# Designs tried in a protein design chat: VH-VL binders against Adapter SH3BGRL (SH3BGRL). Part 11

Target 1, 113 residues: Adapter SH3BGRL (SH3BGRL), of Homo sapiens (Human) (o75368)
Amino acid sequence: VIRVYIASSSGSTAIKKKQQDVLGFLEANKIGFEEKDIAANEENRKWMRENVPENSRPATGYPLPPQIFNESQYRGDYDAFFEARENNAVYAFLGLTAPPGSKEAEVQAKQQA
Short names: E, the ipSAE of ESMFold2; O, the ipSAE of OpenDDE; V2, 0.75 times the mean of E and O plus 0.25 times the DockQ between their complexes.

## First folded at step 7 (VH-VL; framework fv_diridavumab)

Design g1 (from e3 with heavy chain S104Y; at its last look DockQ between E and O 0.67; V2 from the best seeds 0.00; counts 0 for: pae O 4.0 > 2)
Fold by OpenDDE, look of step 7:
Structure g1 (fold): chain C 113 residues (1-113), chain A 119 residues (1-119), chain B 111 residues (1-111)
Amino acid sequence: as target 1 above (113 residues)
Amino acid sequence: EVQLVESGAEVKKPGSSVKVSCKASGGTFSNYAISWVRQAPGQGPEWMGWIIPILGIANYAPKFQGRVTITADDFAGTVYMELSSLRSEDTAMYYCARDEYWDYGMDVWGKGTTVTVSS
Amino acid sequence: QSVLTQPPSVSAAPGQKVTISCSGSSSNIGNNYVSWYQQLPGTAPKLLIYDNNKRPSGIPDRFSGSKSGTSATLGITGLQTGDEANYYCGTWDSSLSAGVVFGGGTKLTVL
């Protein structure tokens, strides 16, 4: 299951938008996911802190939501998600198998042929 | 070089409120948390609470819960701490400090704001 | 009174080594990184150690930190007169809704 760490209460419209973009994509594509609110749950904050790789932390401070995991495996932040989406590689980004008939699956099939 | 510039000294009556400001100079708060820490004369530092301005998330020490409010103005690059129902025991130096939310410590401190509560 | 416990004072002669202990519990030191602060007279606290044993830029290697279990230790070697100050440990406490707790402080006197 995909886990998206978010801040339900954020003063940043940009962060809110980014969170909605990720969640909206998952919903639209019927990808199962869990929201982990770091604003309302300190255990979520702790977990995110411990499981976002050090090399993925920005030099300027904390990793900002959304942070995306597949189970316990870190997948990336919004920028990584955005890039994957632009390249039709979101399923790969999420560590999931692209569904048959998807553009991503077609591209993969051609590459393997 | 980032500096935290705090507002001037305050003299208040018991029962009143005080609002201290902390402005980032030479930079922004970015993804940091800004903590408020006070220190009464002859005592050690006491954490009051903090805010992550970019997230708008604030946390308070239980001791001050309901009496302290920490807010942020991103446009002004300023964080505020308001303490209400002041008492003589609230007389202290009040510091704002930049903290990395991931337990990296408070690496930048303001010079402090003296708040004196007296009748 | 303070959540974290420190000895009230330590002293040593110049050039000597001193250690300052900081004891807590599982909810604070046990599960979180410890920071140390130096406070010179009439000044704001200064970050000395973070993440148990890391030094910020500008802090000499005479200062060291360590953590074991629910206790942390600050070490100062080659003691200098300028090291005379109050030292505070601090850490995150998970039981306080993501709050910070400090030790009671240790006054270091250079003899």
Scores: ipSAE 0.020, ipTM 0.707, lowest interface PAE 4.0, mean pLDDT 90
Fold by ESMFold2, look of step 7:
Structure g1 (fold): chain C 113 residues (1-113), chain A 119 residues (1-119), chain B 111 residues (1-111)
Amino acid sequence: as target 1 above (113 residues)
Amino acid sequence: EVQLVESGAEVKKPGSSVKVSCKASGGTFSNYAISWVRQAPGQGPEWMGWIIPILGIANYAPKFQGRVTITADDFAGTVYMELSSLRSEDTAMYYCARDEYWDYGMDVWGKGTTVTVSS
Amino acid sequence: QSVLTQPPSVSAAPGQKVTISCSGSSSNIGNNYVSWYQQLPGTAPKLLIYDNNKRPSGIPDRFSGSKSGTSATLGITGLQTGDEANYYCGTWDSSLSAGVVFGGGTKLTVL
């Protein structure tokens, strides 16, 4: 299952909108997911801190929500999600199979000879 | 190089409140955790709580719960600590400290500000 | 009495090695990363070690950290007179009233 680490009480409008964009996409496409709130839950915050790969961490400060996992496998942050969506590759980004008839499924079919 | 600057020393009467500010050179704290730590004369450090401004959370050590409030002003790049109902045992050096790694290691400390509570 | 126990003092000659211990429990050192701080007289604490054994930029490799079970150790080699200071361990405590805890401190004297 897809797990999205979010901060429900974030003071940043930009972070709130990014979180809503990710969660809204998953909901609209009926992709099963769990929200992991790091604002009120220290164990979720500790887990996110420990499981975002070192090469995906910013040069200064800590990686910001939303952070996206498939089970325990790290998939990326908002920028990675946005880039995948622009390329019609969100299902691949999430480690999922694209629905039949979608633009992403069409691209996958063209990659076969 | 990052420098943290606390507001100036204060002398307070018992029962009053103090509000100490902390500002970073270069302006913002948004993606760091900022702790407040005090040190009474002749004693070791004592953690009071922290704020993670970008996440909109602040947590407090149980000893200070109900008396301490930690806030941030994102535009001013300033974190505040307010301690109410002051007592003589609150006389100490007060530090702000940055936790860049979110691993509870405080990598940058201010020089500290003295709060003296005397009748 | 602090949650983390350190010896109150240690001493050694210039050029020698010293170790400083920090003893805790499973709720703090056992399951969380340990930091070490140096405090010279009249100054703020300075981070020497984070994440049990990592050094911030600018900290020489003669400072080292390790952790075993519920105990942590700061090692200092090549002692210099400028190392004379108080040293504190610190870590997260995950007990019911969670927060950062510090040791009571160890005064290092360079004789």
Scores: ipSAE 0.312, ipTM 0.753, lowest interface PAE 3.5, mean pLDDT 86
ESMFold2 (binder alone), look of step 7: mean pLDDT 88; pTM 0.914

Design g2 (from e3 with light chain S35H; at its last look DockQ between E and O 0.71; V2 from the best seeds 0.00; counts 0 for: pae E 3.9 > 2)
Fold by OpenDDE, look of step 7:
Structure g2 (fold): chain C 113 residues (1-113), chain A 119 residues (1-119), chain B 111 residues (1-111)
Amino acid sequence: as target 1 above (113 residues)
Amino acid sequence: EVQLVESGAEVKKPGSSVKVSCKASGGTFSNYAISWVRQAPGQGPEWMGWIIPILGIANYAPKFQGRVTITADDFAGTVYMELSSLRSEDTAMYYCARDEYWDSGMDVWGKGTTVTVSS
Amino acid sequence: QSVLTQPPSVSAAPGQKVTISCSGSSSNIGNNYVHWYQQLPGTAPKLLIYDNNKRPSGIPDRFSGSKSGTSATLGITGLQTGDEANYYCGTWDSSLSAGVVFGGGTKLTVL
């Protein structure tokens, strides 16, 4: 299951939009996911702090939502998601198998041939 | 080098309100948490609450819940702390301080704002 | 009165080692990172140790921190006259009254 760490009560329009983009994509593609709210849940904040890899942390400050995990495996932040989406590689980004008939699956099939 | 510049000293009557400002100089608050901590004469520091400006999320110590309001102006790079229904016991030095990981220690402090509450 | 308990004072001669203890509970020190602050007379507190045992840039290795169970310890070796100050431990409390909590402070006197 994909876990998306978000701030549900964020006053930042930019962050809200980024969160919605990720969640909307998962919903539209019927990918199962869980939302983990770091605004209302201390345990979620702590978990995110401890599980975002050091090399993936910003130079300063706390990693900003959305932060995306596949189970306990860190997958990336919004920028990484966005890049994956632009390259039709979101399933790979999420650590999931691309569904048959998808553009991503076709590309992978060709590469393996 | 980032510095936190606080507003000037305040003298207030009991029952009134005070609003102290904290401005980031030489940088931005970014994704840090800004805490307000006060210290009465001869006492240790007391945490009042914090805000994450980029998220607009504020948390308050139970002791001050309902009486303190912490806000942020991103355009001005300024955080505010308003304390209402002032009492003589509120006389203290009020500090703003930056916390990098929201709970990882306050690494940058303002010089403090003296608030005196007297009749 | 303070959520975290510190000795009110410690003293030692220059060059010696001192330790300052900080005692809490499972909801604060037991489950969260401990930070230490130094406050010189007439100044704002300064972060000395963060995340139990990490030193911010500019803090000499004479200062050390450790945590075990529900207690934390600040160590200062090679004591200098300039170390005379109040020291406070702080941490997050995960109880229903969640927030940052501080110790009562320890006054360090250099003899």
Scores: ipSAE 0.675, ipTM 0.900, lowest interface PAE 1.1, mean pLDDT 94
Fold by ESMFold2, look of step 7:
Structure g2 (fold): chain C 113 residues (1-113), chain A 119 residues (1-119), chain B 111 residues (1-111)
Amino acid sequence: as target 1 above (113 residues)
Amino acid sequence: EVQLVESGAEVKKPGSSVKVSCKASGGTFSNYAISWVRQAPGQGPEWMGWIIPILGIANYAPKFQGRVTITADDFAGTVYMELSSLRSEDTAMYYCARDEYWDSGMDVWGKGTTVTVSS
Amino acid sequence: QSVLTQPPSVSAAPGQKVTISCSGSSSNIGNNYVHWYQQLPGTAPKLLIYDNNKRPSGIPDRFSGSKSGTSATLGITGLQTGDEANYYCGTWDSSLSAGVVFGGGTKLTVL
């Protein structure tokens, strides 16, 4: 299952918009996911800090939400999601199989040959 | 280089309140935790609470719950701590401190400001 | 009394080694990173060791940290007169409303 770490009470308009962009995309495409709120839940906050890879952390401060995992496997932040969307590679980015008959599924099938 | 500067020293009567500001000179607070820590003469530091603006929350140590309020103005790069119902035991040096990793240590400390409570 | 327990004082001669202990519980040291602060006379605390054993830029490698179970240790080798200070351990404690706790401090005297 896809897990998206978010801050429900974020003080940043930019962060709120990025979170909504990710969650809205998943909803619109009927991709199952769980929200993991780091504002209301200390354990989620600690887990996100510890599980975002070192090379994906900012030089200072905590990694900013949204942060995207498939189960416990890190997939990326908003910028990585945005790039995947621009390249019609969101399912691959999420570690999922694209829907049959889709453009992304056709590209994936060719690459697996 | 980030520097934290607390507002000036204050002398207060018991039962009143004090509001101390903390301003960052080399950046903003928005993606850090800012703690308030006090230290009475000859004593160790006591954590009072923090604010994490990016998460939209503030937490307070149980000892200060109900008497302390921590707020932030992200635009001005300023954090405030208000302590109410002052008692003589609240006489201490008050520091603001930045926690770069939100539970991984306070890497930048202000010089501190004194609050003296006497009648 | 402090949630984290430190010896009140330690002393050693210049050039010697000293260790300072910090004892806690599973809700703090056991499951959270431990940090150490140096407070020289008349100054604000300064981060000396973070995340159990890491040194901020500018802290010499004669300062070290370690953690085992619910206990943490600060080590100082090559002791210098300038190391005379109070040393505090600090960590996150999740047992109540979640907050930072400090040890009561250890006064280091260099004789």
Scores: ipSAE 0.287, ipTM 0.742, lowest interface PAE 3.9, mean pLDDT 86
ESMFold2 (binder alone), look of step 7: mean pLDDT 89; pTM 0.923

Design g3 (from e3 with light chain S35Y; at its last look DockQ between E and O 0.63; V2 from the best seeds 0.00; counts 0 for: pae E 3.5 > 2)
Fold by ESMFold2, look of step 7:
Structure g3 (fold): chain C 113 residues (1-113), chain A 119 residues (1-119), chain B 111 residues (1-111)
Amino acid sequence: as target 1 above (113 residues)
Amino acid sequence: EVQLVESGAEVKKPGSSVKVSCKASGGTFSNYAISWVRQAPGQGPEWMGWIIPILGIANYAPKFQGRVTITADDFAGTVYMELSSLRSEDTAMYYCARDEYWDSGMDVWGKGTTVTVSS
Amino acid sequence: QSVLTQPPSVSAAPGQKVTISCSGSSSNIGNNYVYWYQQLPGTAPKLLIYDNNKRPSGIPDRFSGSKSGTSATLGITGLQTGDEANYYCGTWDSSLSAGVVFGGGTKLTVL
């Protein structure tokens, strides 16, 4: 299961939009996921702090949402998701197999030519 | 290197309110949490509440619920604490403190500002 | 009474070791990181130990922290007269009225 750590009451419109972009993509592609709200739930904040890799954290402060996991495995932040979407590699980014006949599978076939 | 600066000391009458500001040297608070902690003479610290501006949340200790409001002006890089219905027991040193990981670890404290409530 | 219990005072001679206890419950110390603060006379509290047992830069290794169950301990070795201060434990309490809680403090006297 894909888990997306978000802040439901973010004071940043940019963060709100990034979160919706990730969640909206998952919904539109019928990819199962859970939202993990860090604004109201300290267990989610604690878990996210402990499980985002050190080299993926900002130099100071807390890693900004959204943060994307597959179960307990870290997949990346919004920038990583955006890059994966631009390259038709979102399923690989999520650690999932692209559906047969998907754009992602088609792009992979073209790359061999 | 980073310093938090509270607004100046205040003397207030019972029943009035006080609003204290907190500003970081070097601009904004980034994604830190900011707590307000007070300490009455001869007593230990007492957490009043916090704000995490980037998450849009503020929480208050039950003792102060209904009397305290914590707000942020991210444009000005300032956090405010307002305490209403003042009484003599509110005479204390008031600190702002930042929390890097949003889990009560206050790594930078202001020098504090005194609020004295007397008639 | 404070949610976290500390002894009101401890004392020891210069060069000796002292420990300061902090007792709580599963909703605070048991499940959350413990922080220790030193408050020298006339100053703001200063973070001494974070994440149960880690030292910020500039804190000498004669200060240590540990946690077991619902209790935490601050250890200070090689006591100096400059260590005379109040020491507070702090943590998050995850109960229904969630928030930061502090111990009542321990006054360390170096005799």
Scores: ipSAE 0.332, ipTM 0.753, lowest interface PAE 3.5, mean pLDDT 86
Fold by OpenDDE, look of step 7:
Structure g3 (fold): chain C 113 residues (1-113), chain A 119 residues (1-119), chain B 111 residues (1-111)
Amino acid sequence: as target 1 above (113 residues)
Amino acid sequence: EVQLVESGAEVKKPGSSVKVSCKASGGTFSNYAISWVRQAPGQGPEWMGWIIPILGIANYAPKFQGRVTITADDFAGTVYMELSSLRSEDTAMYYCARDEYWDSGMDVWGKGTTVTVSS
Amino acid sequence: QSVLTQPPSVSAAPGQKVTISCSGSSSNIGNNYVYWYQQLPGTAPKLLIYDNNKRPSGIPDRFSGSKSGTSATLGITGLQTGDEANYYCGTWDSSLSAGVVFGGGTKLTVL
């Protein structure tokens, strides 16, 4: 299951938009996911701190939501998601198998042929 | 070098409110957390609450819940702490301090703002 | 009164080693990182140790921190007169909505 760490009570419109973009994509593609709110849950904050890789952390401050995991495996932040989406590689980004008939699956099939 | 510049000393009557500001010199608070910590004369520091300005998320110590409000103007690089229903016991030095919200300690402190509550 | 318990005072001669203890519970020290602050007279607290045992830039290696269970310890070797100050331990407390808690402080006197 994909886990998206978010700040539900964030006052930042930019952060809200980024969160909605990720969640909206998952919903639209019927990808199962769990929201982990770091605003209201300390355990979520702690977990995110411990599980975002050091090399993926910003130079200063905290990693900003959304942060995306596949189970316990870190997948990336919004920028990484955005890049994957632009390259039609979101399933790969998420560590999921692209569904048959998808553009991503077709591209992968051609590469393997 | 980032510095936290706090507003000037305040003298208040009991029952009134005080609003102290904390401004980051030369920039914004980015994705740090800013805590407010006060210290009464001869006592140790007491945590009041924190805010993550970029997220607009704040938390408060139970003792001050309902009486303290912490806000941020990210564009101005300024955080505010408002304490209402002031009492003589609220007389203290009030510090703002930068904390990496990810539990890295308060590494930058303001010089403090003295708030005196007296009749 | 303070959530974290520290000895009210410690003292030693220059060049000696001192330790300051900080006792808490499972909801604070037991589950979170410990920080130490030095406060010189008339100044704001200064971060001395973070994440149990890490030193910020500029803090000499004479200062050390350790954590075990629900207790933490600050060690100061090669004591100098300039080390005379109040020292506070701090951490987050899961039972207080992830709030910060401090010890009562320890006054270090250099004899």
Scores: ipSAE 0.539, ipTM 0.873, lowest interface PAE 1.2, mean pLDDT 93
ESMFold2 (binder alone), look of step 7: mean pLDDT 88; pTM 0.912

Design g4 (from e3 with heavy chain G27Y; at its last look DockQ between E and O 0.69; V2 from the best seeds 0.00; counts 0 for: pae E 3.8 > 2)
Fold by ESMFold2, look of step 7:
Structure g4 (fold): chain C 113 residues (1-113), chain A 119 residues (1-119), chain B 111 residues (1-111)
Amino acid sequence: as target 1 above (113 residues)
Amino acid sequence: EVQLVESGAEVKKPGSSVKVSCKASGYTFSNYAISWVRQAPGQGPEWMGWIIPILGIANYAPKFQGRVTITADDFAGTVYMELSSLRSEDTAMYYCARDEYWDSGMDVWGKGTTVTVSS
Amino acid sequence: QSVLTQPPSVSAAPGQKVTISCSGSSSNIGNNYVSWYQQLPGTAPKLLIYDNNKRPSGIPDRFSGSKSGTSATLGITGLQTGDEANYYCGTWDSSLSAGVVFGGGTKLTVL
């Protein structure tokens, strides 16, 4: 299951938009997911803090939502998601198999030839 | 350079309120928690509460719940702590302190400001 | 009374090592990160150790931290007169009242 760590009460317009872009994409493509709200839930905050890899953390401060996991496996932040979407590689980014007939599946098949 | 500067010392009467500001500079204000910690003479530090501006949350220690309010002005880079219904035991040094997240440790402290509650 | 228990005082000679303990519970030290603070007379606390055993920039490597179970330890080697201070442990307490808690403090005397 895809898990997206978000802050529902974030005061940042940029953070809110990034979260909505990720969740909206998952909904539009019927990709199952769970939201993990870190604003009021300390266990979710602690888990996110502990499970974003060191090499994916910012130089200062802790990583900000949204943060995307497949089960407990880290997939990336908004920038990584955006890049994957631009390259028709979102299913690969999420650790999922692209649906047959999708643009991503077709691109993947050609790259394997 | 990262700095936290509290507003000036206050002398207050019992039953009144005090509002202390903490101006933050030298870093991205919204990315860090700011805690308020007080220390009465001869005592250890006592956490009062915190705010994490980018997450939109503030939490208060149970001892201060109902008497303390912590707010932030992201544009000004300033955190405010208001303590109401002051008592003589609220006489202390009050610090603001930055934490990378709520549980990493407080890496930058202000110099502190005294609040004296006396009749 | 502090949620976290520290010895009220420790002492050692210059150049020696001292260890300061901090005892808590599963709701604080057991499941959360520990920090340590030095407070010299008349000054604000200063972070020595964060995330159990990490040292911020500018803190010499003669300061160390560790955690085992529900207890944490601050180690100071090569003691200097300037290390004479109060030392506090701190951590998040995840119980119903969730918040930061500090130890009662340990006064280090360098004899």
Scores: ipSAE 0.271, ipTM 0.731, lowest interface PAE 3.8, mean pLDDT 87
Fold by OpenDDE, look of step 7:
Structure g4 (fold): chain C 113 residues (1-113), chain A 119 residues (1-119), chain B 111 residues (1-111)
Amino acid sequence: as target 1 above (113 residues)
Amino acid sequence: EVQLVESGAEVKKPGSSVKVSCKASGYTFSNYAISWVRQAPGQGPEWMGWIIPILGIANYAPKFQGRVTITADDFAGTVYMELSSLRSEDTAMYYCARDEYWDSGMDVWGKGTTVTVSS
Amino acid sequence: QSVLTQPPSVSAAPGQKVTISCSGSSSNIGNNYVSWYQQLPGTAPKLLIYDNNKRPSGIPDRFSGSKSGTSATLGITGLQTGDEANYYCGTWDSSLSAGVVFGGGTKLTVL
């Protein structure tokens, strides 16, 4: 299952929008996910801090929500998600198999043929 | 150079409020938490609360809940701590300190603001 | 009185090694990273150790930290006169809704 670490009570409009974009995409595509609120749960904050790879942490401060995991495997932040979406590679980004009939699946099928 | 510059000393009457400012510079202000820690004469540090500016999240120690308010101004790069209903026991040095990653320690401290509460 | 317990004082001669203990519980030291602070007379606290055993830039390797169970230890080797100060441990406490707690402090005297 996909885990999205978010800040539910964030005062940042930009962060809220980014969170909504990720969650909205997952909902629209019927991809199962869990929200992990770092604002309301200390364990979530601790886990995110420990499991976001060091080389993926910004030099300027916190890894900002949303942070996306597949189970315990780090997949990326919003920028990585956005790039994947622009390239029709979101399922690959999430570590999931593209569903049959999707554009992503079609492209993969052609490459394997 | 990373630094935190706090406002000047305050002398207050019991029952009044005090608002101390902490101006941050030399780093990306919004991405680091700022904690407020006070220290009464001859005592150890006491954590009051903190704020994560980019997230707009503030938390307070139970002891000060309802009496303290911590806010941030991203444009001014400044964090504020307001303490109301002041008592003589609130006489202390008040520090702001930067915290990088939650419990990763406070690595930059202001010089402190002396608040004296006396009738 | 303090959530974390430290010895009130320690002392040693220059060049010697000292250790300062910090004892807590499962809700604080047991589950969270420990930091150590040095406070020289008339100054603000200074971060010495974070994440149990990591040193910030500029902190000499004479300072070390360790954590085991619900206790943490600060080690200082090659003691110098300039090390005379108060030392505080700190960590998060889950029982306080993610509040920070400090030890009562340890006064280090260099003989």
Scores: ipSAE 0.097, ipTM 0.741, lowest interface PAE 3.0, mean pLDDT 91
ESMFold2 (binder alone), look of step 7: mean pLDDT 90; pTM 0.931

